# Ledger of designs, part 135: VHH binders against q9p7j3

Target 1, 174 residues: q9p7j3
Amino acid sequence: MILPLFPETQVHVFVYENVSNCAAIHEQLISQNPIYDYAFLDAATILYKKQVYSAIIRALEDRRDEQMKTKTIHSEVILSLSPKTEISSAFRQFSMTKKSKNIVVVKIDSKLTEEEEFERLDKLVEGNRVEFSDEELQKLIDFKVLKKNYKLDPSTLENPLASILSSIALRGYS

## First folded at step 11 (VHH)

Design ac28 (framework vhh_6qgx_2)
Fold by ESMFold2-Fast, scan of step 11:
Structure ac28 (fold): chain B 174 residues (1-174), chain A 124 residues (1-124)
Amino acid sequence: as target 1 above (174 residues)
Amino acid sequence: QVQLVESGGGLVQAGGSLRLSCAASGRTFSEYAMAWFRRAPGKEREFVAAIAWSGGITFYTDSVKGRFTISRDHAKNTVSLQMNSLRPEDTAVYYCAAQRPLFYSTLADEYDYWGQGTRVTVSA
């Protein structure tokens, strides 16, 4: 996919439901296996495609400006989803865990085509791939998790898009 | 080459209104996020309001929500800030800024182009 704001940057986003091997994937991430160089997000935390795109854009800006706070562009995407600059909290809030059931996977600057990434990820992830769409994401979201992560009140929860996007763009000021 | 020029500043009584405008020349900014920042006497530059390149997303700092409205006119390459119910603490030099293709940001160092500023003074 091509971002209008970063047209030369190759981005792929995949969504998997009913994943049975999250514990195995988590161990590979902890051991820093380069095969698993993706942003692995818990789908319980993602409500909109724009939420993911906003985090990607923020991470790409931080890389452009040599202001990344984490080791890889993919970990910077995870950090950028959080309204705070605190790395440990961001990973705790948004990263997949051993107990995750549904995940969103982001790949930036792939050397592989989307089809090749698809084939590779389908071998690494034991689950069902679904479309990256607001409709599919809304089936997987946990509103209690979303509310806690973005500190949403009941009025904001009725139309949370603007608040979520503002939190991502304003990381460090919420 | 690229210039942002603010206008509309001045003196107003508390409770009054002002409309600030920022005109871009030397390049169109239809694909740029635009923002207003201000610097009060003795303070650091702070974010006020932003509008995304699409015009569909706006953000305001808490102290101006409900009082200020940011808008843009793509045909005129302008961004405006309508300021209502002005307070003495709104006294500052107001700057417009443009960011490379992005929704928006509140961080001053992420903006590539800046105006020279227009002074707003709100008397008690």
Scores: ipSAE 0.000, ipTM 0.115, lowest interface PAE 17.5, mean pLDDT 80

Design ac29 (framework vhh_6qgx_2)
Fold by ESMFold2-Fast, scan of step 11:
Structure ac29 (fold): chain B 174 residues (1-174), chain A 120 residues (1-120)
Amino acid sequence: as target 1 above (174 residues)
Amino acid sequence: QVQLVESGGGLVQAGGSLRLSCAASGRTFSEYAMAWFRRAPGKEREFVAAIAWSGGITFYTDSVKGRFTISRDHAKNTVSLQMNSLRPEDTAVYYCAASFTYGLNDYDYWGQGTRVTVSA
């Protein structure tokens, strides 16, 4: 994928449903296996493609401006989904867990093509690939999790997009 | 804000047991994933075991599964590694490590290490 604001940066986003090996993936992440250098997100936390793109853009802006708060671009994407700058709470709120069933996987600065990343990830993830689209994401979201993570009140929950994007773009400055 | 201090290393015979402890300072200890790594003479540092801040999720490298048990004591801010059925191949310096990010952003804090020697 090509981002208009960062056309030189290679970005791939993948969605998997019914993943049965999240515990094994989580083990590889904790052990720092470099093959697993991706941002693994719980799909229960992602409602729109724009939400993911907004976090990626914010992470890339922070890298460009030498303002990253984490040590890797993939960790910075996870942090950038959070309305707060607290790293540990961002990971608790948005990262895949041992109990996750549906995941969103982000790869930045890939040296592989999108097809080659699919081949690699299909060997690591035991689940069904689905299209990265608002339609598919809306089947996997947990609105109670979304409300809690972005502190949405009942009046904004029916149309939360602007609130979510503002939280991502302005975290720490609003 | 986390400082880690290991203890419990020593010399033990093959088939024996040791319990390593790691004391962490800092009121946010419960928000860290904790891990043990080791470095054997002439080898690179390798992952041994990890425990998430919930305490209910643990991970082990295959060579220690069934022999080692990682646990944490939230009241004392400690993580422990109970090592049973020790083998000469377990001889290494053992390091305690802490991470906010489940290792994705590397382990943020490291102890100085405690030496374990398994004879025979």
Scores: ipSAE 0.014, ipTM 0.424, lowest interface PAE 7.4, mean pLDDT 84

Design ac3 (framework vhh_7n9e_1)
Fold by ESMFold2-Fast, scan of step 11:
Structure ac3 (fold): chain B 174 residues (1-174), chain A 121 residues (1-121)
Amino acid sequence: as target 1 above (174 residues)
Amino acid sequence: DVQLVESGGGLVQAGGSLRLSCAASGFTFKGYAMYWGRQAPGKGREWVSGISWRGGSTAYASSVKGRFTISRDNAKNTLYLQMNNLKPEDTALYYCAAEPGYALFDTYDYWGQGTQVTVSS
């Protein structure tokens, strides 16, 4: 995917459903195994493609401006999904857990093609890859989790896109 | 009600300059990526330039890069396009558009009626 505001940055996003080895992946992430240098998100928290892309753009802006709050661009993407600046809460809200069943995986600055990254991820993730589309994401979302993470009220739940994207963009600006 | 009101267009000779403004109201301007598009007579819409929600990132179509500068003032809810070294090929109706969070420059929630720019040879 090419982002108009960051056309030099390589971005790949993959969605997996019915993943059986999330506990094993989580252990590798805790041990900081460099093979797992990706942002692993719980698909229960992601409703729109634009939600992921907004977090990526925010993270890329913060990296360019030397204002990253985390150690890697991938952890910065996870932080950037949160409407707040607190790192540990963002990870608890959006990162995959041992109990996750469906995940969204983001790779930035890959030296590999999308097809090569897929082949690599297929060895790491025991699940079924589906299209990164709003339609597929809507099958995996948990609306109670989404509502809690973005503090959505009943009036915004019918069409939460603008509220979610504004929250990501305005993180830290009350 | 949501409104985007463009201004600053007019007739100018080749090599001249114009500054366009887009005044936004009815939505949280600072939470939206903004961009300028244009439509020349008998042609489809062409994306011209985009700017991120806080103004930190900008992008330009190859046809205008180096000549046009996009900027925004979130305190005034206003988007700008500084156009320098104008060419007859820049003759078009210029409109601003808003997209929540970030801009893919493919879709937009809101757009204005436009301001006409005519560049004489």
Scores: ipSAE 0.202, ipTM 0.601, lowest interface PAE 4.9, mean pLDDT 86

Design ac30 (framework vhh_6qgx_2)
Fold by ESMFold2-Fast, scan of step 11:
Structure ac30 (fold): chain B 174 residues (1-174), chain A 122 residues (1-122)
Amino acid sequence: as target 1 above (174 residues)
Amino acid sequence: QVQLVESGGGLVQAGGSLRLSCAASGRTFSEYAMAWFRRAPGKEREFVAAIAWSGGITFYTDSVKGRFTISRDHAKNTVSLQMNSLRPEDTAVYYCAAVMGYRFTESEYDYWGQGTRVTVSA
């Protein structure tokens, strides 16, 4: 995918359900294995494609402006999903854990095509690929987790998109 | 309140050994990576070693690899740094730090101890 404000940045987003090897993937992430240089998100925290894109755009803006708070663009995407600038809180709230079952995987600055990344990730992730779409994401979301992460009240929970996007855009100021 | 407290620092001669310990209180860090950083007088803090939440994966900066060993005890909520073959260049204040995830940059660590001083004489 091409982003209008970042036309030379390659972005790929993948969704996997029923992943059986999250504990093994988590160990590779902690070991900083470069093969696993992606943002691995818990799908229980992601409701919309626009939520992911907003975090990616914010991370790319922070990199452009030399304002990144983390050491990699993929870590910055995870931070950018959070309404606050607390790094540990963002990882607790949004990153995959050893107990995750469904994941969203983001790759930025890929040197590979989307199809080549699919081939690579299918070897790393023991689960079923599904379309990156709002419909598929809505099957995997945990609304209790979403409400907690974005401080949503009951009146906005039925249509939370605007609240989520504004929280990401105003991270550190709201 | 969360607190990390370092101990085990002191004066040692070149070629000697020291064991640093970091005790965590206020919460358990079973899902956290734990790390040691150090700062020589008048300089920035630098990464020394880290251990993953599982305890099975460790990382070291090149200058200490083979000389230092990091370990953790989940039951005691502690992380330790065994420092062997010490050099005058290892003289610094050593800090214990904790972070969720796989990051080793100083700015990314969320909890920090107050530090323990290590002096290595020639």
Scores: ipSAE 0.000, ipTM 0.150, lowest interface PAE 15.3, mean pLDDT 81

Design ac31 (framework vhh_6qgx_2)
Fold by ESMFold2-Fast, scan of step 11:
Structure ac31 (fold): chain B 174 residues (1-174), chain A 122 residues (1-122)
Amino acid sequence: as target 1 above (174 residues)
Amino acid sequence: QVQLVESGGGLVQAGGSLRLSCAASGRTFSEYAMAWFRRAPGKEREFVAAIAWSGGITFYTDSVKGRFTISRDHAKNTVSLQMNSLRPEDTAVYYCAAHPFLGYEKSQYDYWGQGTRVTVSA
């Protein structure tokens, strides 16, 4: 995929269902294993493709403007999903945990093709790969988690997209 | 209220040993990575060592590898740093930190102790 304001930046997004090795993946992230240099998100927190892309765009804008609050572009994506600017809160709300079952994986600035990334990730993730689509994401979302993370009321839950995107785009400004 | 409290600092001669401990209160950190950072006078806080939530994976900065050992006790909600073969360059205030997963950057850790001072004389 090509982003309008960042046409030079390659972005790959993958979705996995029924992942059995989230605890093992978490340990690899802790050990700073460079093979696991991705943003690993809990799919229970992601409702739309645009939600992920908005967080990626915000992270890339912060990198361009030398305003990143985290060390890596991938951790900046996780932070950028949050309406708050506090790193620990964002990671607790959006990142994969050892108890996660479904995950969304983001790779930015890949040295590999999308096909090569698929091959690598399929070896690292013990789960079933599914299409990165709004339909598949809506099957994996936890609306209680989404409501809590974005402070949505019942009326907003019927059309949450605009509220979520606004929260991501205006993080730290409102 | 969440607190991390360090202890075990003090004055030691070069070549000596100290054991630092960090006790967590207000909530358990069994699902968290725990780390030690240090700050020498006039310098920024730097990474020293970290241990995974499982206790099975440890990570060290190059200058302390082979000399320092990080460990944790889930039952007591504590993390410890055994410091051997201490050098004058190890003189610093040592801080305990917690995060859902390991990072070696200070900005990734949001739970911090107040620090314990270690002075190594030549």
Scores: ipSAE 0.000, ipTM 0.115, lowest interface PAE 17.7, mean pLDDT 81

Design ac32 (framework vhh_7n9e_1)
Fold by ESMFold2-Fast, scan of step 11:
Structure ac32 (fold): chain B 174 residues (1-174), chain A 118 residues (1-118)
Amino acid sequence: as target 1 above (174 residues)
Amino acid sequence: DVQLVESGGGLVQAGGSLRLSCAASGFTFDDYAMYWGRQAPGKGREWVSGISWGGERTAYASSVKGRFTISRDNAKNTLYLQMNNLKPEDTALYYCAKGFLYSRPDYWGQGTQVTVSS
């Protein structure tokens, strides 16, 4: 995928369902093993492709402007999904946990092709890869988690896309 | 309050061995993953190895895999790095750090210098 504001930035997004080794992956992430330098998101928190892309764009904007609050572009993507700038809270809200079952994995600035990244990830993730599509994401979302993370009221829950995108794009902006 | 104190470095010949230690205090040691990093002259900072909170999982940079072994003694609040078959390229200042999910590690020691001669 090519992003209009970042045409030279290579982006890959993968979705896995029924993942059995989230605890093992989580251990590698807290050990900061560079093999696991991806944004591992809990799919229970992601409803739309545009939600992920908006977070990626925001993270890339912060990197361009030398305003990243986290160590890597991948951790910045996780932070950028949150409507707040508190790093700890954002990671609790959106990161994969030991108890996660379905995950979304983002890779930015890969030196590998999408196919090569998939082959690598397929060996790290014990689950079933599915298409990165709104249809597949809607099967994995937890609406209670989504509502809490973005503070959605009943009136916005019918069509939450605009509210979610605004929350991501306008985080910390005044 | 939190402190990490590295020791065990020194001068060693290529092919030799060293055991580094990191004494931790001021936090519940067995609640955190721990890792080693290094910085060589003329190079950027490099992650070397990590170990889970209970010691069940370990990970290594490709440059040291098979030669280095990370371990911990939770009863003594101490992290170790056993370095075997050392190469001149392993010459660096070695730091230990408390684990953080995705965030920058906190290096609270001055590190311990390892110099490997040819």
Scores: ipSAE 0.000, ipTM 0.146, lowest interface PAE 13.8, mean pLDDT 82

Design ac33 (framework vhh_7n9e_1)
Fold by ESMFold2-Fast, scan of step 11:
Structure ac33 (fold): chain B 174 residues (1-174), chain A 120 residues (1-120)
Amino acid sequence: as target 1 above (174 residues)
Amino acid sequence: DVQLVESGGGLVQAGGSLRLSCAASGFTFDDYAMYWGRQAPGKGREWVSGISWGGERTAYASSVKGRFTISRDNAKNTLYLQMNNLKPEDTALYYCARDLYGFSPTMDVWGQGTQVTVSS
């Protein structure tokens, strides 16, 4: 996928369910193995495609403006999902853990086609790939996690999407 | 019923200007990033310009940067492309398209296009 606002930036998003090797992937991420240079998100935290795209756009804007707070564009995507700029909290809230079962994987600046990234990721991730769609994401979300991460009040919530997007877009605005 | 309808194309001399419009219906227009693309006869599709949901961010292909301006009016569900200092190589079918942030081989919606012909 090519983003019109960042036409030279290649972006791919993949969703895997029933992943059995999250602990092994987590070890590779902690060791900073360059083969695993992706944003690995816990699908329990993602409700909409637009949520992921908003975080990607925010991360790319911060890179363009030389305001990244993390070392890689992929870690910046994880940070950008958070309503706050505290890096450790964002990773605890949104990144894949060794106990995750369903994951969303983002690749930015790929030198590979979507099909080639797909083949590569299928060798790294032991799970079932599903479509990156709102329908599939809604099967994997944990609403308790979502409400906690975005401070949503279920009794007064009118539009979860608008609240989530506002949290991402207005983060750090002075 | 999602629909995009382009208009405003025509024949113009090199150095001239045209303003293209794209009327959107059947969806919440301000929820989607929009873009303009073009295709010359016998050639592949080329991305021209993109604009974010609220119009705060725009991007342009190098070949048109500084000459073209993309804009949108969310109250009217309309996308625009102001084309200035047109060149013969800008001759193409111009179409608008909808996506959240980009395009892919399985893009949601493309219009039928409006023809722009620039003579020397």
Scores: ipSAE 0.000, ipTM 0.156, lowest interface PAE 14.5, mean pLDDT 81

Design ac34 (framework vhh_7n9e_1)
Fold by ESMFold2-Fast, scan of step 11:
Order: C-alpha cells, then sequence, then structure tokens
Structure ac34 (fold): chain B 174 residues (1-174), chain A 120 residues (1-120)
C-alpha cells in the first residue's frame, strides 16, 4: 500500500483468524525477539480498515516530526490507536494477548515484498489468513471492547467511525 | 464518488490574508476528521491543520499556529482555512483531505488543490 503523505513508506497489513499460538507469539514479543518486529493487534479492537490506517498515519507523522513516544514505529502504531497518550493503557487495550484468537498484524518499512512477508508471518502465526477488509474485520470485532476503548456513548454506538477516526487523528491536540 | 474541490487561492502580498474553501461530496462529510495540507515547489507534502468531525478540536503545524484558523460547516459540507499574516514561505499548492479517504485512494481522492503565492 502507498500512502499519499508517505509515498516512500511501505505498509503491509495482515489479518489472521483462529490463531492457536498467541501465547507463544506473546512470549516472543515480551522477549523483544527482532523477527517479531510487527504491530500485533487484537482483532477484537479493530472495526475498520480506516481505523488501522489512521493509526499508521498518526505514527508516521509523529516519527516525521521526531515526536515518537515509543521505541519503534510498530509500538507507535499501537499507541496511536488509543484516544489518550497513555502508553501502558494503549498496549493493554489494543495489543494482542495470550488469550487473543484473531489478530491484525502491521508491518512498516519492510525490506521484503508483501508476498515475502506473508511467507515469514505464516511461519510465525498458526492461524488462517483472511482479507484485510471491513467485512472480515466486522466478523472479528468485540463491540463491548470497542465501546470501552473509545469511550463511546449511546449516541455514537450505531455509527462509531467518525468518533474513532477523530480520536486517533487529533490525539494529544487541544 | 468522492470529490474534494479546493478554491480561494491566489496571489497575495506578504502580510495579506486569504480564505480557502474545500467543497466535499460523495461521502458523509460530518463523519470524518478533515485536514489541510500543502506542497511547496520542490518540497514534500506538509500537514498544515486538522479538525475533528464536529469541529470541537483543531490542531495546527507549528509553522502556521496563531496565523491560520481551520473551521468547517457541516450543513454545507465545506471545510475552510483562514490564512492571516501570510509569508513567502506559505507559497504552496493547498489541498484538503480526510485521513482515511485521502490516503486509501492514493491521489485520486485528493482535490486538484488551490495555488497560493505570496510575493516578497
Amino acid sequence: as target 1 above (174 residues)
Amino acid sequence: DVQLVESGGGLVQAGGSLRLSCAASGFTFDDYAMYWGRQAPGKGREWVSGISWGGERTAYASSVKGRFTISRDNAKNTLYLQMNNLKPEDTALYYCATYPLGFESHFDYWGQGTQVTVSS
């Protein structure tokens, strides 16, 4: 994927359902194994493609402006999904856990093609690949988790897209 | 289809003012955060200002803060940028976008832009 504001940046997004080895992946992430340098998100927290892209754009803007709060662009994507600048809260809310069943995986600045990343990830993730699409994401979302993470009130629950995107794009500004 | 049509640019002298407009169609305008960006000759794209879906939050690049004001009229599906105290360094093609639509469609969902030229 090519981003108009970041045309030089290579971005790949992958979705896996029915992942059986989330506990093993989580152990690799906490040990900071460099082959797992991706943003591993719990699909229960992602409703739209636009939600993921907005977090990617925000992370890239913060990197461009030398204002990243985390050590890697991938951890900055996770932070950028949060409506607040609280790092610990963002990771608890959006990161894959040992109990996750479905995940969204983001790779930025890949030196590999999309197909080569698929080959690598298929060796790391024991699950079924599905299309990165709103249709597939809507099968995996947990609306109770989404409501809690974005503090959605009853007036926004039926159409939360605008609230989510505004929270991501304008986080930390006032 | 999504369309964004920018207008209001022109030639102005340093210290002058311009008001840019962005007319949006083909999507539910009040469901999206919007922004203004610019590209000066021979330079990369620069984010200028953003506004939340309801207009309650705004943000500005440090280079324009205090001089530019972003606003929107959701009843008219229109985004505005009021530019005061213009400087030669503000010379650029100005464009509007929504974050998801602007980058997901590559350049096809971006308007043609409106040229702003600030002389000496």
Scores: ipSAE 0.005, ipTM 0.183, lowest interface PAE 13.6, mean pLDDT 82

Design ac35 (framework vhh_7n9e_1)
Fold by ESMFold2-Fast, scan of step 11:
Structure ac35 (fold): chain B 174 residues (1-174), chain A 121 residues (1-121)
Amino acid sequence: as target 1 above (174 residues)
Amino acid sequence: DVQLVESGGGLVQAGGSLRLSCAASGFTFDDYAMYWGRQAPGKGREWVSGISWGGERTAYASSVKGRFTISRDNAKNTLYLQMNNLKPEDTALYYCAAKLGYWDSTGFDLWGQGTQVTVSS
């Protein structure tokens, strides 16, 4: 995907369901293995493509402005999903855990094509790839988790998109 | 919300023993490495010991190796520090800490409020 404000930045987003090796992936992430340089998100936290896109844009803006709070652009994407600038909370809320079953994987600054990244990730992730679409994401979301992460009341939960996007865009101002 | 609550500190004579406990809540305890740190009056925080999420790997600061043993009970969401052959130099506020996500050692740790250990000579 090409971002209007960042046309030279290559972005790929992949969705995997029924992943059986999240514990092994988590171990590699803690070890900071550069092969695993991706943002691994728990799909239980993601409802919309625009949610992921907004977090990516915010992370790229923070990098451009030299205002990143984390060490990598992929960690900054995870932070940017959170309505607060609290790194530990963001990772607990949105990152993949050893017990995750469905994941969203973001790659920024890839030198590989989408197909090449897919082949690489297919060797790392033991699960079924599905389309990155609102329809597929809505099959994997946990509304309890979404409500807690974005502090949604029952009326907001009926149409949460605007509230989620505002939370991401206004992080640090509320 | 995330909470770490330490207990088991107190006053002990040099050469004595204490067992510290840390009760964790608000996060999936068995997904994270856990640590003990300490802070003596007028000094910065000092790392004491660490344990992997499954309990299979442990590490110790040179000053405590062979005297202290870190362990965890994932069924009880509890971290322990068994302290033997205590020295006056071990006098400090002892904190448990969690290293969250895939953040590195220069990133951050969640610290509890601490439990005071005082070793008299």
Scores: ipSAE 0.005, ipTM 0.248, lowest interface PAE 11.0, mean pLDDT 84

Design ac36 (framework vhh_7n9e_1)
Fold by ESMFold2-Fast, scan of step 11:
Structure ac36 (fold): chain B 174 residues (1-174), chain A 120 residues (1-120)
Amino acid sequence: as target 1 above (174 residues)
Amino acid sequence: DVQLVESGGGLVQAGGSLRLSCAASGFTFDDYAMYWGRQAPGKGREWVSGISWGGERTAYASSVKGRFTISRDNAKNTLYLQMNNLKPEDTALYYCAKIYGDFLPSYDYWGQGTQVTVSS
């Protein structure tokens, strides 16, 4: 996919459920294996497609403005999901863990088509691919995790989208 | 019932300026990022500039960077494109679009456009 705000940037987003090898993937990420250069997110933290796209746009904007706080565009996407600019906290809150079962995978600056990235990821991820859609994400979300990560109160819970997007867009403006 | 109506185009000499407007209705304007695109005679559509839902973030095609400025007024449901130092190669039909509809500009959400002609 091409983002209208960043037309020269290739973006692909994939969703996998019932992943059995998250511990192995996590080990490869710690080893900084370049084959695993993706943003691996815990699907328990993602409710909407717009949430992921907003974080991608924020990361791309920070890269353009030479304001990235992390070493890669993919880690910057993870940071950008957080309402705070605290790197270790953002990774703890949004990154895939060894115990994750459902994941969202983001690839930026791919030289491959979406289908070619799927073929590559299918060799790395032992799980079932599902559509990147609000409907599928709604099946995987953990509302307790979402509430904690974005500090949602009961009055905003019925329409959390605006609060989540505001948190991402206004991060760091105090 | 999404409607986008562009205006402000016209004939201008090279080096001149124009300001385009896009009046939006039928959706909650401040929930969507917006963009301007253009199509020159005999060419495909080209993305020109985009702006986030709150107006804090903007992006530009290399061909217009430094000359064009995108902005929005959410209270008026209006998107703007300020075009300075116009060149003959900027001659095109300019149209606005809503980015969401699955984050791709949907053809169903594009306006009819406003013609910009830049003479040498």
Scores: ipSAE 0.000, ipTM 0.150, lowest interface PAE 15.9, mean pLDDT 81

Design ac37 (framework vhh_7n9e_1)
Fold by ESMFold2-Fast, scan of step 11:
Structure ac37 (fold): chain B 174 residues (1-174), chain A 121 residues (1-121)
Amino acid sequence: as target 1 above (174 residues)
Amino acid sequence: DVQLVESGGGLVQAGGSLRLSCAASGFTFDDYAMYWGRQAPGKGREWVSGISWGGERTAYASSVKGRFTISRDNAKNTLYLQMNNLKPEDTALYYCARVEYGSFLTSFDPWGQGTQVTVSS
């Protein structure tokens, strides 16, 4: 994926279903193992490709403007999914947990090709890789989690994309 | 309000042992992974050991692997660090912290006031 405002930035997004080793991955993340330098998201929270890309763009804008609130670009992607500026809340809402079963993995500034990243991640993630597409994400989403995270009412739930993208853009004001 | 209170530090001779405790309050303790960090004189902050919210997964810095054991008692809202075969280079202020930010540690993780560990000759 090429981002219009960040054409030099290499971005890869991977989706895994039926992951059995989320607890082991989480331990590597708290150990700050460089091999695990990715944003690991719970797929129960992601409905659209545009949702992920909007968070990536926001994180890259904040890095460009020297306004990042977290230590790494991947942590900033997780924060940027949240409608709030509260870091701990954002991570509880969107990041992979020990109990996650389906995950979305984002890599920014990779020095590897997409195929090389697949080879690396397939060794780290014990699950089935699926296409990063709205169709596949729709199978993994938890609408109760989505509604809670973005505070959607019944009227906004009929057009969740617009509401979600607005929430990401207005982080800090709602 | 989140409170983390460390205890159990002290002066010990090289080769000795200490057990550190961290008493947590103001949050649901078993919803959070926890870690121990340390700040050595003149070095800055170093991550030492982490434990999952259920206690089933642990991780250690290479410098302490095999000598330190992290554990937790969720019924008592308490985190522990058993330190064996202590070395002078283990001298530091030890603090506990909850993992605030899910997948990654950040510089904004809250940490307690700390407990001083000094290892002599």
Scores: ipSAE 0.000, ipTM 0.149, lowest interface PAE 13.6, mean pLDDT 81

Design ac38 (framework vhh_7n9e_1)
Fold by ESMFold2-Fast, scan of step 11:
Structure ac38 (fold): chain B 174 residues (1-174), chain A 121 residues (1-121)
Amino acid sequence: as target 1 above (174 residues)
Amino acid sequence: DVQLVESGGGLVQAGGSLRLSCAASGFTFDDYAMYWGRQAPGKGREWVSGISWGGERTAYASSVKGRFTISRDNAKNTLYLQMNNLKPEDTALYYCATHLSYKFGDYFDYWGQGTQVTVSS
């Protein structure tokens, strides 16, 4: 994927359903194993491709401007999905947990091709790959989780994309 | 038919003030968050400020926080940026931007033509 504002930055996004080893992956993430240097998101929290792209763009803007709140670009992506700058809340809201079943995986600045990243991730994730598309994401979303994370009321549910993108772009300064 | 037209830029001395406006048309303005970005000579585009669709939330880049104020008038489909205590480092082309519905098929923001702000030392 090529981002218009960051054309030199390599971005890969993968979606896995029916993952059976989320507990094992979660333990590796807690231990900060560098082999697992990806943003592992719970697919229950992601409704649109644009939601993920907006978080990536925000994280890259913060890195460019030396305004990152976390130590890695992948952690910054997770933070950027949250409407608040509180790091632990963002991770609780959007990061994969031991009980997750479907995940979205983001890799930024890979030294590997997309095909090589697929090979690597397939060794780490015990699940079925699906297309990164709005259609596939909408099969995996939990609307109660989405509503809670972005504080959506009935009026914003008619246009959740605009509300979600606003929350991501306007993160933390209120 | 989406149009974003910025105005209000100009030449000011350091310590001065300017108010920028962005007239929006071609979409339901009060359904979308609005943003100001800028691009200085030799630098990439940077986000400056944002405001939610109803005005409930505002956010600012650390470089402008406390000096700039974003606001909107939904009845007039207009976005504003009040810039106080301007610095030479604020010299840039200022853009109005928004993220629109999936039907436009792009994750990239809609940007206007921009309005030039030049701050002399």
Scores: ipSAE 0.000, ipTM 0.151, lowest interface PAE 16.2, mean pLDDT 81

